# Ledger of designs, part 28: VH-VL binders against Cap-specific mRNA (nucleoside-2'-O-)-methyltransferase 1

Target 1, 225 residues: Cap-specific mRNA (nucleoside-2'-O-)-methyltransferase 1, of Dictyostelium discoideum (Social amoeba) (q54wr1r214to438)
Amino acid sequence: IFINRAAVKMANIDKLADLLTPIIPVPGKPRDFIYFGDVCAGPGGFTEYVYWKKTRGGKIKGEEGLDLDDVVKGFGFTIKGQCDWNVEKFSKQIPIHNFVKEYGLDDTGNILKSENIRDFSSKVFYNTNGFGLQLFLADGGINTDGKESLQELMLQQLILCQILTMFETIGRGGNFVCKIFDTFTPFTIGLLYLVYQHFQSFSIVKPFTSRPLNSERYIICKNFL
Below, E stands for the ipSAE of ESMFold2; O stands for the ipSAE of OpenDDE; V2 stands for 0.75 times the mean of E and O plus 0.25 times the DockQ between their complexes.

## First folded at step 16 (VH-VL; framework fv_temelimab)

Design s1 (from r5 with heavy chain Y32H T57I; at its last look DockQ between E and O 0.73; V2 from the best seeds 0.00; counts 0 for: pae E 7.2 > 2)
Fold by ESMFold2, look of step 16:
Structure s1 (fold): chain C 225 residues (1-225), chain A 123 residues (1-123), chain B 106 residues (1-106)
Amino acid sequence: as target 1 above (225 residues)
Amino acid sequence: QVQLVQSGAEVKKPGSSVKVSCKASGYTFSDHAMHWVRQAPGQGLEWIGVIIPDFGIAAYNQKFKGRATITADKSTSTAYMELSSLRSEDTAVYYCARERWSYRDSYYGMDVWGQGTLVTVSS
Amino acid sequence: QIQLTQSPSSLSASVGDRVTITCSASSSISYMYWYQQKPGKAPKAWIYAASSLQSGVPSRFSGSGSGTDYTLTISSLQPEDFATYYCQQSYSTPLTFGGGTKVEIK
């Protein structure tokens, strides 16, 4: 069973949108190979789902004999500490040994710092030979306990930084999934319109597993132009 | 070791403006929020607004709509509050106050306060 | 905006007395925050998240409550506790304070 409920949400989104089949293949890799990024989503439920799906629950070694580096490779970025990556708790049948954990220039994993975004983006560019990511995942949240008055300001900054990181790392034909909330500022609406202009398709969904009163939504963007 | 040092007392005429400074030391200025709170003589506390210096994010009490401007200079670790169109009711001690802040942490209150700056508005 | 009604506005008490200060919010909030202020001094953070003591605050202080009704209690007053206490909310903009409770020596 997956490490947290985020993997179940990702499974539902993937069934809806078919996110793991690359539109433009990576040169020098098998047709279905993807590089992907997973930001602000510790302890790692989205990443666990992607590796599970691409490796057929771990069966790819026994049935096909393929190297994991010919199947999928992920780059993770999330804040260090309690909500950090917890790959040791993933199902043992799922190979994940090539997953790269990045924490940025200052080693904090704080996506709100521009130098960390640039550092992560440079490492992705280098490690994908400039081809970029075929899937970018962002499931970032904030802790609003006791500071609900600042919620809109904090959410504006979080979604901006996730989208900037996506634009710095996504490859042509790449797919983008990002958590958003239904409390928008005019700035955030304008930013989503900019994202809309750069993808072949754009949709907003509430996953089946989301709580009915939760304001949580996901944008699903396919085929980066 | 954490310290907030404010600019000195000011006497102002009605209709003018005042800009109070708050210099921070003993912590990384840009990592935390800075609030401004005032207290009229013999009265309670009134929140003016807040800035998060690292991102330039500010929020204001609507009571001060168009009159208050809160800024921060990361290079000098100094926050500023400017209040325009002053009137006698603006006579107060003005405080800066730090909020320990992170997008993943809960609110801990305004944990460090400056010494206060008396602004007197009289004709 | 959320109004905080603090009661009583003042009280007179002796060293060793138990003191209770009430703060009511006009609508439900997540937590209450408390500050102590002595004459001529800036406020000091005292209690956060309704019931958690700030560093260095004596254990004779406690906070409780949820929703709209919150309380600060001093189990046995000491000479250094004579001050004005303010409640504060950060749930909704603008941030607001209660009117204060002045605790005076009898």
Scores: ipSAE 0.033, ipTM 0.596, lowest interface PAE 7.2, mean pLDDT 84
Fold by OpenDDE, look of step 16:
Structure s1 (fold): chain C 225 residues (1-225), chain A 123 residues (1-123), chain B 106 residues (1-106)
Amino acid sequence: as target 1 above (225 residues)
Amino acid sequence: QVQLVQSGAEVKKPGSSVKVSCKASGYTFSDHAMHWVRQAPGQGLEWIGVIIPDFGIAAYNQKFKGRATITADKSTSTAYMELSSLRSEDTAVYYCARERWSYRDSYYGMDVWGQGTLVTVSS
Amino acid sequence: QIQLTQSPSSLSASVGDRVTITCSASSSISYMYWYQQKPGKAPKAWIYAASSLQSGVPSRFSGSGSGTDYTLTISSLQPEDFATYYCQQSYSTPLTFGGGTKVEIK
């Protein structure tokens, strides 16, 4: 039912952690309404799943008089180029017209720039009336073709920037999912420890739907303090 | 035009430290990593380390055993390489060289180099 | 660390000659990079990703190879091509360069 393979991973993660049920409801919104962010996740498999799930597979449609803004609102932040959002390729039954694609101050979508992170944060809080995100998804991957030796450095930076972005956008009670790799350097461990201190629960999982041969893991953090 | 302009030649005594600067212009400083490479007289090229200017994350050739420190100042678009506990064998021309940096883009190598800085270590 | 061995260390050639420089890695790598350096000057990026020419590099240059063996070829040597060429790998830390190949006028 999903066009994007990553949507299956998100489905698995959600099944494990129940991430789409808000811990703290947004004032003025239905109890089950959710603000979420999806960063470094083009073409948008995670977003596809979230909208699919929240709209009950498209049964809730804005075009049929149902207000999508009372169900789910997503903010996307991914780098432009080959891996940009491809919303048009999502399952056709999924209403997603209120998904906002943000690309930072310089309009590149590059999360590695602090000014882009700040811009994204400002826009998130403005559009959530200061509430912040109830779910933050970070699924950043890297391309190290030609410079595999710098993979660790690249991953450190990417994970750092995703975590920084999370801290700048997450609301109280929010949940956090972040892709990590088997690169547990002191630096990465330090970051994870910081994250650990700010959530009620912290888990590291290998989704069944992930490629068994790769080193990807996901940290799942619930209930931002 | 893209340019990397390095600081002038240095003469140092053994045991001292040297700090070489590399000022970048003509491009977005934070979109590139900055490498440092040295070349002893009549010898080949040796990689020292690299820095990502945006967050100041650096990686080093372990050969230097912590003697090398690479930093960057985004406000001035300048990268620095400091080498401590200098030895005669550290006598070389030191180069800065940029490399496009993106977590999802292909890499094109060190595509622009500074003019080099001669560091002479002598008693 | 990955050792890069260039062959030959030096060669003498005439204008118009076909020149081939080889770089052998001690382990398999993904891409090879090449640089041109003239006396008293900084290296210049020449070939990236084994076979792609940097901007401004004449089409008489070409790069090829995979695994452990890579080559830089000049189809017809020109006067401005006399220089030292270095291969470089970014596959494993530390980044390493070949010993260089000096192309001299015959």
Scores: ipSAE 0.733, ipTM 0.877, lowest interface PAE 0.7, mean pLDDT 94
ESMFold2 (binder alone), look of step 16: mean pLDDT 91; pTM 0.939

Design s2 (from r5 with heavy chain T57V; at its last look DockQ between E and O 0.82; V2 from the best seeds 0.00; counts 0 for: pae E 2.2 > 2, grease 19.4 > 18.9)
Fold by ESMFold2, look of step 16:
Structure s2 (fold): chain C 225 residues (1-225), chain A 123 residues (1-123), chain B 106 residues (1-106)
Amino acid sequence: as target 1 above (225 residues)
Amino acid sequence: QVQLVQSGAEVKKPGSSVKVSCKASGYTFSDYAMHWVRQAPGQGLEWIGVIIPDFGVAAYNQKFKGRATITADKSTSTAYMELSSLRSEDTAVYYCARERWSYRDSYYGMDVWGQGTLVTVSS
Amino acid sequence: QIQLTQSPSSLSASVGDRVTITCSASSSISYMYWYQQKPGKAPKAWIYAASSLQSGVPSRFSGSGSGTDYTLTISSLQPEDFATYYCQQSYSTPLTFGGGTKVEIK
């Protein structure tokens, strides 16, 4: 069904948490429509899964009168270069032509820059008519080769920036999925507690398909208050 | 032209403090972390700490245990390092040096350095 | 703290000589970094990620090594290569430098 581990990982998370059924429908859209954001997740496995699921494995392609903009619309934000969006690699049976790639004010896709966060947030606000996102996905990783001494600092900054972007873009009733690592510093715990306070439910999971030595975990937050 | 210009030499008494400035030009200040490194006369290089861009968070060499404070002012593209409770062994040239700061890039080293600021602690 | 030990601390060589500087880490690291410093001047980034030359560094310079043992080599020493060379690690905090190797042209 899926061409990479990231899409399978998202499928498992969605099976556990039912992320793609909107709690609060978007006005003027069909009941099951969602806007979603996918940050720091190039080349796009989570986005591929969301489009595959919402289009019923691409079956929407053969349905007369159905517009992709009545099914799902995603806003992607990831760093340019080697880890950039690669929508051409997605299965050709999955319609994705309305997916918006954003790179921020300076066009780098660097979420560590607060002006890029603000730019992305403004564009999401405008393009969702102020309703915000029903699903926010953050699967950010880091490359600290040669600077492992600063890994904790950079990871904390990345997690903070992803959470800030989520708060600036998520709509009431929205769901949030964010990669974290088994680094429960006081800073990270404080951020997670703040997130916990703003959602109806909060859980931490390790996907079944994660590599055995991988320390990654995902927080799953449902129903933004 | 990328440039880091530091404040001038200073002579200080033991127990006092010093604040060295490092003004950046020719590049986007918020794309780079700023390191501080010192070199005692005739000696090698010693890392003091670093400040990362956009949120002003700093990390320090534990050797300086609360004596060093690294800050930055984005509006003036200027980094600062303050060292308190000065001792004669703090006599050194103090350098600022930038590092490209991105979560997807490996370490490229400290690519541009300031000219250095001599701080002399006379007893 | 990871200690970096450079050898030799000083050397003198003729123009055209092949020069090798070593840097040994007290425990395994991911990569070594090298800086060149001339008297009265700030250090310059020279080699990154053990073996990659910084922009503008002459091709007569090379770096190699892994784990704990790293080298910087100058294949044909030139008069402008007179300087002190420092190795540096950023694998573990605090960031540390080697003691330096002073290269003199005889």
Scores: ipSAE 0.576, ipTM 0.822, lowest interface PAE 2.2, mean pLDDT 88
Fold by OpenDDE, look of step 16:
Structure s2 (fold): chain C 225 residues (1-225), chain A 123 residues (1-123), chain B 106 residues (1-106)
Amino acid sequence: as target 1 above (225 residues)
Amino acid sequence: QVQLVQSGAEVKKPGSSVKVSCKASGYTFSDYAMHWVRQAPGQGLEWIGVIIPDFGVAAYNQKFKGRATITADKSTSTAYMELSSLRSEDTAVYYCARERWSYRDSYYGMDVWGQGTLVTVSS
Amino acid sequence: QIQLTQSPSSLSASVGDRVTITCSASSSISYMYWYQQKPGKAPKAWIYAASSLQSGVPSRFSGSGSGTDYTLTISSLQPEDFATYYCQQSYSTPLTFGGGTKVEIK
């Protein structure tokens, strides 16, 4: 069903944690409506799944008189280049016309820049009428080919920026998913502890659909306090 | 044009400290890491450390740990390398060199170098 | 730390000659970087990711290799190519350079 492999991972995570049911409904929107953000996740497998799930596999279509804006609204923030959003390759039956691609103040999509994070935050709150995101997805990966020695530093920076972005955009009752790696340095542990303090529940999972050879894991946090 | 301009030559006594500057121009300073590499007279190249200006974190060659401090000022697009407790063996030309910093882009190595700063440590 | 051993340390060649410089790593690495340095000048980036030429580098230069063994080749040596060449790895900290290969005029 999904063209993107990452969509399967998101499906697995959702089954484990039930992330697409809002804890706090948005005023003026249907109960099941969801604002979500997807950062560092080009080409968009997670987004593909979220839209697929919320639209019941495309059964809810604008052509049928159903307003997509009453079902799901996504905000994407990923770096431009080879790993940019590839929405055109999503399953064709999935309506996704209201998905907004944000690239920050400098239009690079670089989440490592604080001004881009601030810009993304401002846009999210403006477009959600101050409500914030009900689901924040961070699936950042790094390419350290030729710079393996700096992998830890790169990863720490990426995770930090994703978490910062989450804090700047998440609404009360929101859920947070973030890709992490088996690098439990004091720095990373500190970050996770901070995150832990701001959610009702916190778990670390390895989706069955994740590559067994890599050390990727996901933190799942529910109900932002 | 992309340029890294370093501070002038230094003559220092053993036990003292030296701080070398590297001013960047012609590119976005925060998009690149800045390495420091030294070369003793007639010798090869030795890596000292690297800083990610936007992140503000530096990594060091353990050989210099405790003596080398690498900093960056984004407002002036300038990187600094300070070496304390200088010894005669620290006599070398010190280079700054940029490397593209991206978590998803291809890596091109240290693609632009400063002109070098001679630091002479003598009693 | 990963040691890089270059061979030879120096060589004499004539214009038009084919020159091959090798760099051997003490352990397997992903990519090798090469730099050219002329006397009294800063090193210049020359080859990145083992086989990619930096901007401005003539096509007579090439890089190859994988694992522990990498090579820089000059197909036809030109007068401006007389310099010292260094290999460098970023696979493991500390970053390390080879001892250099001085290419001299015969």
Scores: ipSAE 0.558, ipTM 0.836, lowest interface PAE 0.9, mean pLDDT 93
ESMFold2 (binder alone), look of step 16: mean pLDDT 91; pTM 0.940

Design s3 (from r5 with heavy chain D54E; at its last look DockQ between E and O 0.49; V2 from the best seeds 0.00; counts 0 for: pae E 2.8 > 2)
Fold by ESMFold2, look of step 16:
Structure s3 (fold): chain C 225 residues (1-225), chain A 123 residues (1-123), chain B 106 residues (1-106)
Amino acid sequence: as target 1 above (225 residues)
Amino acid sequence: QVQLVQSGAEVKKPGSSVKVSCKASGYTFSDYAMHWVRQAPGQGLEWIGVIIPEFGTAAYNQKFKGRATITADKSTSTAYMELSSLRSEDTAVYYCARERWSYRDSYYGMDVWGQGTLVTVSS
Amino acid sequence: QIQLTQSPSSLSASVGDRVTITCSASSSISYMYWYQQKPGKAPKAWIYAASSLQSGVPSRFSGSGSGTDYTLTISSLQPEDFATYYCQQSYSTPLTFGGGTKVEIK
């Protein structure tokens, strides 16, 4: 009931695609456990939804002997500052204490920096015992106020960096959800074709909660091959 | 502290090419886009293009019809602008100028400029 | 391409005068950006996002405007303010500058 606006968007995508049941289980974890990554996602609505869903609205908190690390574990990466993680706004009944915030090698959270991508990827590899992520979420927004002329250049770079980070962290059988826009440049089409080749299924959706004039779309990719 | 140092003046003949360098220091090179802007004698400023050094992607003013090539070398923190098929009207001071480049920042302008490189094209 | 028209192209004013420079865009843009250039020197960033002063710019400078019409104002002209001022847009490709306004102290 205390789900933020972005969490409702994620709920609609998950209802369509069943993103939170792993295709290949993580060894040593319960069947439904997932590691997930949430990239460029401040203040964290997608992450809030994932924890809410996996913990049955927080009801799992009172179960004796159950460890959150046997339910779900997320790795967040987003730019520091006003667009940073804001877990204080999450519903208080949702346990989230094992969520890891990463900011990369330079501690800025800037995904446009290749060293930050490598640092995040190394930490995910180590903390998942090499199994990687069962779900990768990328909901990157841009700010082009005053430089709208360079929007295409920025979007191409952002989409590239999110996809590179996904390829470096996703495990076999993992699912990928990424925001895109209605810009059909040859560069973007080429990237989407590359992603298409590496997943069992690929679809593009516009969530019901998106405003009509908003150009945002999401790619939904299931089962990393 | 922060500075952009450009290569020296060039005198060129029509039809040839020139490559101007811009060496950055005092900041993290990959945090900034690099613009190239020229100024003909007694005239205003004209934008040539921009490069994002991290991945080498560039955008250009269409006026230069593929004659301009902007590149960057992260290992030396140096940007380059090459202009081919030179004409006398290409005589200008060529500036490099940096722009803070992050996906969450609005445009703050070109905050630091190089000293300029005079390119003279004469027959 | 968005053309930026500055007015006046030059002006002469006394120390202490209020000076206003206008920049008109051929179509609506998000913000105007301003640069100061002294003879023989590279331009300096001066005002960003129509009204925000760059670091180190004296408070006697201000910027305003929206849509197509923007201004740079110097409330009390000082000797160090003689320069050429350029407006600039990054709303549409190619990025363009105004023709400049040369401010001379008299």
Scores: ipSAE 0.476, ipTM 0.786, lowest interface PAE 2.8, mean pLDDT 87
Fold by OpenDDE, look of step 16:
Structure s3 (fold): chain C 225 residues (1-225), chain A 123 residues (1-123), chain B 106 residues (1-106)
Amino acid sequence: as target 1 above (225 residues)
Amino acid sequence: QVQLVQSGAEVKKPGSSVKVSCKASGYTFSDYAMHWVRQAPGQGLEWIGVIIPEFGTAAYNQKFKGRATITADKSTSTAYMELSSLRSEDTAVYYCARERWSYRDSYYGMDVWGQGTLVTVSS
Amino acid sequence: QIQLTQSPSSLSASVGDRVTITCSASSSISYMYWYQQKPGKAPKAWIYAASSLQSGVPSRFSGSGSGTDYTLTISSLQPEDFATYYCQQSYSTPLTFGGGTKVEIK
């Protein structure tokens, strides 16, 4: 039912952690309404799943006059280019017209730029009336082909920037999911420790849909303090 | 022009330490990883370790059992390799070499090398 | 540790000859890198990602291979090509180099 492979991973993660049920409801919105961010996750498999799940597989359709804004609102932040959002290829039954694609101040979608992070944060809080995100998804990766041994080192900046972006956008009670790989360096361990201190629960999981031979895993953090 | 300029030749006694420097110019220092590779006389190449200058994080060949320390100073665009408890077998030409690292393109190897630094360990 | 075995360790060839150097990995890797080194000089990056030539490398050079077996080929050897060639892998830590192949004048 999903066009994007990553959507299956998100489904698995959600099943494990129940991420789409808000801990703290947004004032003026239905109890089950959710603000979420999806960063570094083009072409949008995670977003596809979230919208699919929240709209009950398209049973809640904007074309039928239903207000999607009472169900889910997503903010996307990913780099432009080959891995940009491909919303048009999502399952056609999924209403996603209120998904906002943000690309930062310089319009590149480069999360490694602090000004882009700040811009994204400002827009998130403006559009959520200061509430922030109830779910932050970070699925960033880089091409490490031929350099697999250096993968953890190579991903440091990306992981850092995703975590920084999370801290700049997450609301109280929010949940956080972030793709990581090996955790042998003090740097990576330090980042995880910092994140650990700011959530009620912290876990590391490997979805069934992840490559078995790959060190890919996800940290799942619930209830931002 | 991209250049890596290393410090001069060193003569050391067994048990002592040596610190070799590698000054980078012509590019953004923090955007590239810096490797250290050595070559004993008439022998092949041996990888010592690598550092990500932006964060100062390094990885090492376990063969050196903690004797090697790789550091980087972003303010001076200089990488350092310190080798302690020197042995005669550590006699070699030591090279620094940058490796391109980017979000999209990470296929490149060690594309620019320093001129090398001869370290001689003798009694 | 992934061992890289180059073959041959040395070869003698004439200008215009086709030269083939092989590098065999003890286990499967993603890509191979090649370097050229002349006596008394630092190694130079030559081929990256198994088959891509570094800037400035003549088109008579080519790289190929996958899995455990990789090859560097010189279609027509030129005087400036006499050097030692090293393969290198970054797939597994520690990074390792082949033993080198010295291409000498016949």
Scores: ipSAE 0.500, ipTM 0.815, lowest interface PAE 1.2, mean pLDDT 93
ESMFold2 (binder alone), look of step 16: mean pLDDT 92; pTM 0.943

